# Designs tried in a protein design chat: VHH binders against Epimerase family protein SDR39U1 homolog, chloroplastic (GC1). Part 34

Target 1, 310 residues: Epimerase family protein SDR39U1 homolog, chloroplastic (GC1), of Arabidopsis thaliana (Mouse-ear cress) (q9sju9)
Amino acid sequence: CSSQKESQMTVSVTGATGFIGRRLVQRLRADNHAIRVLTRSKSKAEQIFPAKDFPGIVIAEESEWKNCVQGSTAVVNLAGLPISTRWSPEIKKEIKGSRIRVTSKVVDLINNSPAEARPTVLVSATAVGYYGTSETGVFDENSPSGKDYLAEVCREWEGTALKANKDVRVALIRIGVVLGKDGGALAMMIPFFQMFAGGPLGSGQQWFSWIHVDDLVNLIYEALTNPSYKGVINGTAPNPVRLGEMCQQLGSVLSRPSWLPVPDFALKALLGEGATVVLEGQKVLPVRAKELGFEFKYKYVKDALRAIMQ
Key: E = the ipSAE of ESMFold2; O = the ipSAE of OpenDDE; V2 = 0.75 times the mean of E and O plus 0.25 times the DockQ between their complexes.

## First folded at step 23 (VHH; framework vhh_7zox_3)

Design y2 (from x4 with T99E; at its last look DockQ between E and O 0.44; V2 from the best seeds 0.00; counts 0 for: pae E 8.0 > 2)
Fold by ESMFold2, look of step 23:
Structure y2 (fold): chain B 310 residues (1-310), chain A 118 residues (1-118)
Amino acid sequence: as target 1 above (310 residues)
Amino acid sequence: DVQLVESGGGLVQPGGSLRLSCVASGFTFSDYYMGWVRQAPGKGLEWVSDISTGGDTYYADSVKGRFAISRDNAKNTLYLQMNRLKPEDTAVYYCARGEEDWGSYDYAGQGTQVTVSS
């Protein structure tokens, strides 16, 4: 028992209360790793991770983060995840500076840790928005950044994470559209199809580079545990689809036709700021993950949707 | 149900001061980190300041030492004291509620205009 405790990781996690983070925390607990939740709202985090269900979990607000990061084996920074993982009916604004601030604090805490207590791994979230949008381009980890605002945000976000001490292995995961029932893009879309005959959104030709949440969590876990996972890694499934095909497959799984096109203005009225993510896209291939031998459980969107709706 | 109402903007000369207020309703204010975000004419959104549920404060480099964020949980009110204002501070200032996911906001108010000019 003692040997397991000494051989296991201690992982500090920002964004642990979110859709992806909760799954990651559960995955780490399943392998008996120690977890330190770095949060801005201790009371909400304690509701999500009650001590009776998560014995030994540490939950810390920002004034306590230093003491959590020191002595951690690794840090996972999920703070500032793209709006594309959550759709909201409220009007929301894209906030570049706030995403950079949290990442900067995490990096400063790592860098200011004494060498013997410094984490050796930082896995930091970023987004496929790095590449910009295109109906015709194909992007991999060697592709240059796009020229639009979201690409600028991603460049600064990644640049901030890369300021980690050179002794720290940094893995940057550029996350696509995360698919799962209780969060991400599907949580917003499913009620629409259940109430209406869903259909192509905008032209339907925009790329939809997606990943099942289980595959993303496993990718993060591999990045924590495998030293070969270094640098930029696209967190997307190997078979992106056009959004029109995505909508047809979702309709089929829900036993609903996909015949009624949704104009751009109607989508913006219903989804607010999240509509931009759905109306624009990029074809992003997980070349680095495949080179590393990562095993995707869900390679095709039909299988992912079927599993989610099962 | 969630509402954020900003006030306190106006025209001020360089070097002047303003105090912004944001009255919140429709949620348990003390459970959320809160922030200020601004948008200059023709520019993208820029983060200004955050305050945690525990009262810890954070500032963008461009405003450190000049701006002070605070909150009054009993009055459901967020404040931004802005001192030594510069023409570059001219923007619409939005009060924003933090999301459970880090680094983002799920609600923003309509904003209040701050104009710094001679």
Scores: ipSAE 0.015, ipTM 0.479, lowest interface PAE 8.0, mean pLDDT 82
Fold by OpenDDE, look of step 23:
Structure y2 (fold): chain B 310 residues (1-310), chain A 118 residues (1-118)
Amino acid sequence: as target 1 above (310 residues)
Amino acid sequence: DVQLVESGGGLVQPGGSLRLSCVASGFTFSDYYMGWVRQAPGKGLEWVSDISTGGDTYYADSVKGRFAISRDNAKNTLYLQMNRLKPEDTAVYYCARGEEDWGSYDYAGQGTQVTVSS
């Protein structure tokens, strides 16, 4: 793995306060890059990224984003991830709009930047929901989009990002289920395990296209620095599993039984219409990442879970 | 528990004014991005206005110059001053809490009906 000595970047990040974003910011800090946080909650972001721990960090609310994006080497757009809130009909309708709005704003800021101050790279997050749901299908970066709501959201989301200036390299990361400590999918699953003795969520036959948060951050980082990272790249581990298997492995790591399935009504009670994110899935393979020579630290879910629970 | 309670809706004539209020509880109001969305009969949810934690305000083109969003953090209250109302403004208006990662609004109130009619 040839670690190319990379020059210092200035990176503007939306969604920086999220589960993935925090880890990305930490990585950027560790590698001595300049960080500009684009947030909707400056006060909260300042709590998460105190100046004493993040020297030189810039935290900006929307009125200040222009000055942040201009002069940035790159922009990472993680806004909208993950979708983990309860979906009411009203909220569901807003999911698409909110993601499109923030992405559109970022793209506009990039496009309206003077050429000499324009970011050269946009890494924009999307989701594997792009492919729709299937119990039997296998999807890669060339697979068509699905027909369900999430697929529609992803299509428009990605379409908005692709409106970036032609001179800007755009990488779209279709992110799977992110696994990590104290957040992501596990933060949601663990309470169910505690309540329902670690059984499968739903039928257990759903595909679970997962990725460890460290691998995802590394993938994003490579996309920032490697010109070959262009277009759609699945952010998923190479070995997706059935949800039942995931639950079994999680149970094993937690030393709990995994025999009692969580009923659909319980999931719907908690997540509303968002329960579909858990109850339905797709088998997605990171074909492009493999072609690019990306090395996954966690190729198997068992290893990822063990690392997380240590 | 997170609660958002809207009030101030009603029936007004075209050109009239209303002021909506939303009282928040169950979370630190000052730390959250807040907004208003509306749903007219037979139409989808429409974004109306947002306000950041820093007080930056944003408006849909359809309401610019007529509506004003504000917040009182001490009272945990979000406001929407609506002036020069039009029949097209008829909708259920929802107060909404912004999701941390810009993904969506994560909570909304029950809504308050605004009807603009002669």
Scores: ipSAE 0.033, ipTM 0.428, lowest interface PAE 3.7, mean pLDDT 87
ESMFold2 (binder alone), look of step 23: mean pLDDT 89; pTM 0.900

Design y3 (from x3 with D56Y Y99E; at its last look DockQ between E and O 0.08; V2 from the best seeds 0.00; counts 0 for: pae O 7.9 > 2, placed apart)
Fold by ESMFold2, look of step 23:
Structure y3 (fold): chain B 310 residues (1-310), chain A 118 residues (1-118)
Amino acid sequence: as target 1 above (310 residues)
Amino acid sequence: DVQLVESGGGLVQPGGSLRLSCVASGFTFSDYYMGWVRQAPGKGLEWVSDISTGGYTGYADSVKGRFAISRDNAKNTLYLQMNRLKPEDTAVYYCARGEEDWGSYDYAGQGTQVTVSS
């Protein structure tokens, strides 16, 4: 008697309170799926997802995660993708081990579930940092990992998620620079343009492999519902740009000039740990998503920016 | 302003114990998961332990079974009990405030030095 019950998913989500996660929760609610927020800060999560606006949502403190993962149809793990704020210059360095801590626990909880109650799909976030940075390389899901530290971190993330039980379909989404109105890279860039301080960040030659947050959420949703979505999938729009072009198009949409380069130190002061992902880049193409027939709503950055800045 | 002040570090022999404290101010302490992060000389920052708002604890493999994190929300204080210390535990230990991004911390204190040697 599972056919009607399987049309409604029960989805456990880590990272639900973040920029991407909030949009994913709203998308799942729109289709009447049950949602279990896996959090380590329950009272803050309840502020973000008040019961009156999210009836039936479960907000699980870490001690409750086992009972939420067991019996979920699916798990989405967004752990390890936040842009840190106000991390002081003395501690802005990468924190070894913190990135995989939640992914390891999620995998252990999936694997410890009895087979009849085990989630059947894990959609786990990773990042385009897997490929390393390059001004000349073009990367797809078959490309080898880079050799820098962030690539090593991404390999550890993906390796940790891949320890999920063989009966669980794992989709690894290597996420690019997510564009949206109230968070992500644009929330950090827009103040420069509003003061006529906008312009290329760093050299402007770095690749900017972006995705509109609605497309990313829809990609995650497709990965939850379509069994063809397995393995590594790049979460990037099909038309990456150089950061200089990104800045020019953002300036055009904001009706602001794009002529004041933003120095590296200003980006580091504003973005903290996030500055490196803006100052260096990689051209990452969504070859698997295209092969799977995924329909991007925003294929060109100008259209994405226009929609966001409405 | 958010402020985290660590104390309790020092010089200790291998096999010894030490108890770190971190007093928090400028935010609602009970709303945040908290963690300890360390930096050995010449090394990057390493996650050591965290504790959820409900008291659930996690530990890096290198310290599991030897360290115990705890919190006293009434005193806005985070603790790290460090037992059976090894020379490789030598580091500056930072108290860090968690953010709901599952592995990130948005504020850290100035740190307290722990040195484990003969």
Scores: ipSAE 0.458, ipTM 0.793, lowest interface PAE 2.5, mean pLDDT 84
Fold by OpenDDE, look of step 23:
Structure y3 (fold): chain B 310 residues (1-310), chain A 118 residues (1-118)
Amino acid sequence: as target 1 above (310 residues)
Amino acid sequence: DVQLVESGGGLVQPGGSLRLSCVASGFTFSDYYMGWVRQAPGKGLEWVSDISTGGYTGYADSVKGRFAISRDNAKNTLYLQMNRLKPEDTAVYYCARGEEDWGSYDYAGQGTQVTVSS
């Protein structure tokens, strides 16, 4: 059952200029909502969201975020530093710190808003890395947190978001691997496919909990409008696959063979410790989304890939 | 349009030094994670060094102590100081931009050739 979507919202969005954020802003625009972009670079955001195409859009730098958050119906927090890079101890620290700092700032702005001008909803992004990695385990929203670095990042990240005022509905979206055109995981994978004849990355046995970007945006949108969307919600498609299968399907869609595996040393050479993001995964199911009656447009990875590549 | 233009490559003798530059345009340079990768003949891509928006740096073990990455946000320029160069450092060096969120590198330049030979 669809939530009530007839009333105009005022939505403040961090990470609006990112892969997911751009698509969310487009969706909000299409449905005639008021949009407030919370950005570090006004000039960049103005280029991405020109006023002629986004009438009424407000673009605010960090010094102006207070005025945007106050009076907003809801806040969507998507800002973060990329994690699919080579990790040094310093980089790891910043990966965690950047997400926590932005989330903390957003929460502070919400909490410091007068009650009559306080947003009533916070949709905050997190990741399936919360669950740790496993080749055999199956995870849902009730599963415990892992013990690795990403799990630590997600715990602190989510913990920060949960400091929002008790009167604010908080939805935490644990996002899987996002598939979409001209960005996300495919932007990283496709070059490897071109270099290594479309073979699996690593052993191919690691799980790949994916989601199409349109489904993710729709999930975020439902969380904005539906009061039942509260707490942790996995942002993953209902049919996760092993990475080997993902690569095979991608190869098929690209009309390329998938026979030559990308060796671990090649991935480690490029990504260092960040290679774990590719070499390790977890099978995550969107149990909460199903309970809420969320309808996925792309339930199978083959269909998602076909849609993206056509 | 996003552009990354590398320069500073060339032929040097073992033990020599080079300084690579990468000029960025078409985006707010200061907002992005940046890095250097290289590809030697017949080999795959190799990570060399990176620098975050906050100035945190990382280096591959093969170049640690010899290479230094830096950035000048006012000039939209990324640098790689390469000292004590070795023949095994011979490669095409690429400047790469990190994705804003949930991603990896999304743009790279055309590369600059570095050749270390006696």
Scores: ipSAE 0.015, ipTM 0.254, lowest interface PAE 7.9, mean pLDDT 87
ESMFold2 (binder alone), look of step 23: mean pLDDT 87; pTM 0.881

Design y4 (from x4 with S104L; at its last look DockQ between E and O 0.09; V2 from the best seeds 0.00; counts 0 for: pae O 12.4 > 2, placed apart)
Fold by OpenDDE, look of step 23:
Structure y4 (fold): chain B 310 residues (1-310), chain A 118 residues (1-118)
Amino acid sequence: as target 1 above (310 residues)
Amino acid sequence: DVQLVESGGGLVQPGGSLRLSCVASGFTFSDYYMGWVRQAPGKGLEWVSDISTGGDTYYADSVKGRFAISRDNAKNTLYLQMNRLKPEDTAVYYCARGTEDWGLYDYAGQGTQVTVSS
């Protein structure tokens, strides 16, 4: 892997305070890039990214985003309302709307930037929900979109990002289930497994297209620096598993003495709200990432889980 | 659009009874598992009861023998008869539609407040 001495970038990041965003900002800091955090809550962001730990970091509220985006080398758009609650029409509207609004704002800021100060790269997050759900289908970046709500959300979300100026390289990362410490899917699952003896969750037949948070951040980073990273790129590990297998592996890592089948009602009790995104099953393969030569640190879920639980 | 509207909540004394109703619209009610979940102040969401499309009923241990779930498919209505109510039953009760897979819920109502207090 030729460590191309990458020149210092100035990167504006929405959703920086989120699970993925925090890790991205840390990575950017570690590599001595200039970071501009685009947030709706400056105070919160300042708590998460104190100046003492992040020298030179710029934290900007919405009224200041224009000045941040202009002059940035790249923009990473990770903002969006987390899907962590039960769905209602109003909630669904907000889920979709929040993502579209932020993305639209970012795109507008990019497009309205003078050419000499316009970011050259937009890395925008989306989700594997784009493909819809299937127990038997295998999806890649060329697969058609699904017909369900999440697919609709993703289509509009991606469509909005693609309105970026033609001179801006747009990378769309369709993110799978993100695994990492103290956040993401495991933050929801671990408590469940701690409360119950564990075991197969229902049929366990749903696919679980996961990715370790470090790999995702690396993928985003590569998209920032590598001109070949353009268009849709699945942010998923190369070896998706069935949810049942995921649960088994998680149980193993947690060293539970015995795992009994977990009844559906238990899952409902703990994962009912907002669990659909995590538990909806698509077998998604990172074909584009592989073609691009991306190297996954965690290719197997067992390894990812072990690393996280250490 | 899928809608679930709960009703029937209120203030009752310990040992009292309430009957919750949930009216469903925007989908074929008879084709779905339905359930009740509750959230007490400061606590997480707790499963209360489910009913299958075939009428099979399931209950949390905490409510077993006291609560009864039922459905009227003709009326698109889910019910929860709550008897022998206890203070610990105080919560917002949500009607929820079950998904086909994994016993998850994909939709829930706004909830109805149940308060059991002397």
Scores: ipSAE 0.000, ipTM 0.245, lowest interface PAE 12.4, mean pLDDT 87
Fold by ESMFold2, look of step 23:
Structure y4 (fold): chain B 310 residues (1-310), chain A 118 residues (1-118)
Amino acid sequence: as target 1 above (310 residues)
Amino acid sequence: DVQLVESGGGLVQPGGSLRLSCVASGFTFSDYYMGWVRQAPGKGLEWVSDISTGGDTYYADSVKGRFAISRDNAKNTLYLQMNRLKPEDTAVYYCARGTEDWGLYDYAGQGTQVTVSS
C-alpha cells in the first residue's frame, strides 16, 4: 500500500509561520491534507495557528520533530526565508550555518526513519542568489552558481538537502522575490513608496525576478503531488523586469509618482542590511517549471501588483 | 531598546576552558530562543549553538560534546561553557536573538574575542 497520491498526505513543514509557509498551510488544508508544523517556538507557532482556528494541526518543537517526520508522506523545508539580519557594525554577513543546521536536521530525520515510515518527498527552499547578481546575464536551472557569499550559502543549502536518501524525491525550489500583501519584499516596499515618490532603487537596472506568492505556493504543491517535479526548479515568474519598471508599476498601482530616485543609504536605513533583495538582482527564468507544464496565474508583474493591491 | 552584551572572552591555551555570558535587555528574554554565532578571522559567520525557550539545546558538529549552552531566564542571561578549546575555536563570539524565520537572528551583541593559542 502506497501512502502517496491515492490518499491524504501528511506534510511536515519547517518555516510554516513565515509569509510563504502560512499560505502553504492554507493551501494544504484546502485539500484536507494533514499538517505538522516543525518549529523552534511552539508558543509563537500556536499564536499563528491557534488550535481553535486550525483543528488537527500538529505543532512540534525541535525535540519532537523526529516523531512528526517519521510517518509523514512529505516534508517541505522553508526555513531561512525571508533573510533578515540586524547586526552590530562588526557583523554584516549572512549566517550560513543556521540554514544548513535546519536542513541537515530535516535530512537526518528523513534518512533515519524506517523505510516504511520515511517521507517519500522533500521539497526544499533555496534562493535565486545561487546564481549571483548580474545586470546582463540570463540564468536558468542549468546555469552555474555565482561567486559571492550568498551563492556559497545556497550551494551548501542545496547540497545538504541532496543528502536525502535516494528513495526520496527531492525538489529544490530556487525562489525569487516573492510578491504578496502581508509579507516578503513588497510589504517592506509599499510603506516606502507611500512616504516617497518611489523612483528607482539604486541604478534601476538590476533585474527583479519575482513570483506571486500564490504561484509559488502552487509550485510547491505541484512539487509535493507530481512525481515529475524533481531536481532544481526556479521559482520565478516568466517575465522578470528591471527594478525601474517594477517601481514604475508599483507607483502606478499606488497612485504615487515613480520618478524620484531613492538613494541607497535611504533604502538601507529603511530595510536594514536585508536591502540586498531589492538593490541587487539577477534575471532568472523558470525553464524547468515551463517544461513541466506549470501554469503561472501571474505572468506579468503589473497583473500581480494589481491583484495584490486590489 | 534591545541590547545584548557579551563578556567572558580572552586568551586561553589549547585544552582550556572559558565561559561566555550574554546579558539581555529591552525584550522579554524568556519568549525567545537564543544562540551563539562566531566569526573567525577572514571567514563568514558560523552558527555554534541554539537554546529554545524551554531549554532544549542544539550544537554545531564542530563543538558538540565540548560546548554547553544554557540560559537563566530570571537573570536575562545566556551562557556558553566552552571546554577543551582548540585553535580552530579562535573567533569573535556573538550572542544572538532568534527570529521567527528559521536560521536567522535579528539582533546580536558587539561580540567577545576568544583566542586559543599556545
Scores: ipSAE 0.213, ipTM 0.630, lowest interface PAE 5.0, mean pLDDT 83
ESMFold2 (binder alone), look of step 23: mean pLDDT 90; pTM 0.912

Design y5 (from x3 with Y33W D56Y Y99T S104T; at its last fold request DockQ between E and O 0.01; V2 from the best seeds 0.00; counts 0 for: pae E 3.8 > 2, placed apart)
Fold by ESMFold2, look of step 23:
Structure y5 (fold): chain B 310 residues (1-310), chain A 118 residues (1-118)
Amino acid sequence: as target 1 above (310 residues)
Amino acid sequence: DVQLVESGGGLVQPGGSLRLSCVASGFTFSDYWMGWVRQAPGKGLEWVSDISTGGYTGYADSVKGRFAISRDNAKNTLYLQMNRLKPEDTAVYYCARGTEDWGTYDYAGQGTQVTVSS
């Protein structure tokens, strides 16, 4: 009871200013770990993590990343997350090469670190898009990749992270739809239900493999601290739903009806370029996380939604 | 409110040079990392280059050593100097605003056509 005897980490984090990253930083601070924010927008990162409220946090612009990665015990790479809720009509799909560039640099910085200063753990984000979409298939970490463009991006993304030095433990977290109050798909959906306007999104038949942001953050934290967390781990809650059911449960939690189906074009208007996250889906089960003994706080979407809405 | 206006495209022979400009408005330009993406005829969007708020640059392998990205925060302007152009550089080039982290964009301009033809 006097201490956990677990050593303090120094963790470098890309994507720390995003929806998931901010929660991760708070989680790491709760256990007094040192945090180095790797950013490309230093002034914005300083606004999100002011020194007054985050004593001891290091915020590094890209030219400074080398000196932060060297001497970190671990790196978390969340590059490519979060997804923006507003897109120009001129951006039509995933941009080839952008995720590879950032992950490749992180891996290069790890590998070029002197052995005594090299991080020993890399937790790198990837996505359930790895599996492709299906209304009928059920995917786990042993399932093959899909054939579509996003699956190809995920394969290259994961392959780049796996180039980390053999002495580095790599955990790849294939993240589903992250649920929380202040970001993601729910930030766009909740106002419509509060006004009695909400309903099933798109056809409602697509799979919705989700995870509460607190469970995802705890999964990342376990991957940083527990040596058994190695390889591919699906970051999804154990009970995926059809999107129609998700909308029905959201309406129930808000005490609002789920009356009018939302057409595909309306979802694009509401969510912008991010609508594809909810218009197409896959049923993804967290088999590896369960094998590792990870305890999900939110196993059912209704409970997650209730917690988000308080 | 966010506007990104590209200019400087055109027709050029292989081996030639062009300089693209992107004038930004409707946001605090100096707070955002920026990038150039391109779309060749019939192809998807491809990342070309990016630049952090502090001026640190990155390039796709296909353009490294030939292209140079820069920014002028006082003029809210992003630049792409393109040298030793090849036919495979033919594309619409978009100026794009980075999100709170790297690798994701939330706004892009209308694009400027670059055509490299023998």
Scores: ipSAE 0.344, ipTM 0.730, lowest interface PAE 3.5, mean pLDDT 83
Fold by OpenDDE, fold request of step 24:
Structure y5 (fold): chain B 310 residues (1-310), chain A 118 residues (1-118)
Amino acid sequence: as target 1 above (310 residues)
Amino acid sequence: DVQLVESGGGLVQPGGSLRLSCVASGFTFSDYWMGWVRQAPGKGLEWVSDISTGGYTGYADSVKGRFAISRDNAKNTLYLQMNRLKPEDTAVYYCARGTEDWGTYDYAGQGTQVTVSS
């Protein structure tokens, strides 16, 4: 069975040092692709991706990004200030600015590349915050954008990515709440469970549109290799749950009760304006991924949590 | 109370067409993806088609290319255009509201009878 050896790609990646990015780079390495890390801190990236473990990896600071993007087969844009942090007014401002700046830079590098050296694919991250918040609404890739701050951020973020040259295939991944080991949303949630009795965060009625990090990485990988992956694709598992259910399942896995809810004021005290990310959610379905025939390894949150906590 | 009321069923000859309608009430229709399921005599419930809030559509292989699902959120109405009907399409057709799980539904109407016979 001649496993059609997928032709080796050269992939430039922003945000490679992040929770998702690290796993993507590992996947790319495992499949013997050439990796170019676009970073703001070469030293940090070199610590995360040592040459001994990542033979042939190129780590480039901002001044060197041009040389990396040119000649790349594809670009994955995962860079941006984390949203799931405490929001100060300064941080809030930077959430939008950082994402737009990096995306704009990447797009400019792509567009300014000679045609013969121009990447043919751009996979750019965005967020389900695009849809706004709702306790009752169900959203897919055709749903309208929300009216809140995160929706605005996502609109501009996506709009910037879409300025890529017309000959470049652009896939926009609207990422949900990412679950995985040693990072992601659980890294934030678990401390609350330790401080409190494992109850729901807020009312518990908020939608929790989650995705396992492995599925997300696989989705990104498919977007790199499959020409059908174009336009907006929700990066969410097929079965979103209420936050109360998520907390219940998490409590079960941690062998802790989940009866005491975390008050809104406590969340606001800890997360500031970022508390809205926890207190308000939206039900998002991966309809496009389904149409494309994407297979999720973790379809249910219970299974994802069990795998993560093992 | 959630209510779904189907209409438009009837007797048609093979190759004929019908358009089913479902009027929803008791919930925010636009917030839910909706579907059609059918039950033929002596058979179990079969998924036919669904439509998301954003207008993405899905179809069972048995009806692909012949049926078209649509919705009018302003009228709280779900539609199923059925063309090139076959005798095997004979069934009670139910309008159904989708749940959090793919392919599952929590409410259905009383159904409307579709009979395809020469």
Scores: ipSAE 0.032, ipTM 0.449, lowest interface PAE 3.7, mean pLDDT 90
ESMFold2 (binder alone), look of step 23: mean pLDDT 89; pTM 0.902
OpenDDE, look of step 23: ipSAE 0.006; ipTM 0.244
ESMFold2, fold request of step 24: ipSAE 0.222, 0.323, 0.195; ipTM 0.639, 0.712, 0.647
ESMFold2 (binder alone), fold request of step 24: mean pLDDT 90, 89, 90; pTM 0.906, 0.903, 0.905
OpenDDE, fold request of step 24: ipSAE 0.009, 0.005; ipTM 0.260, 0.224

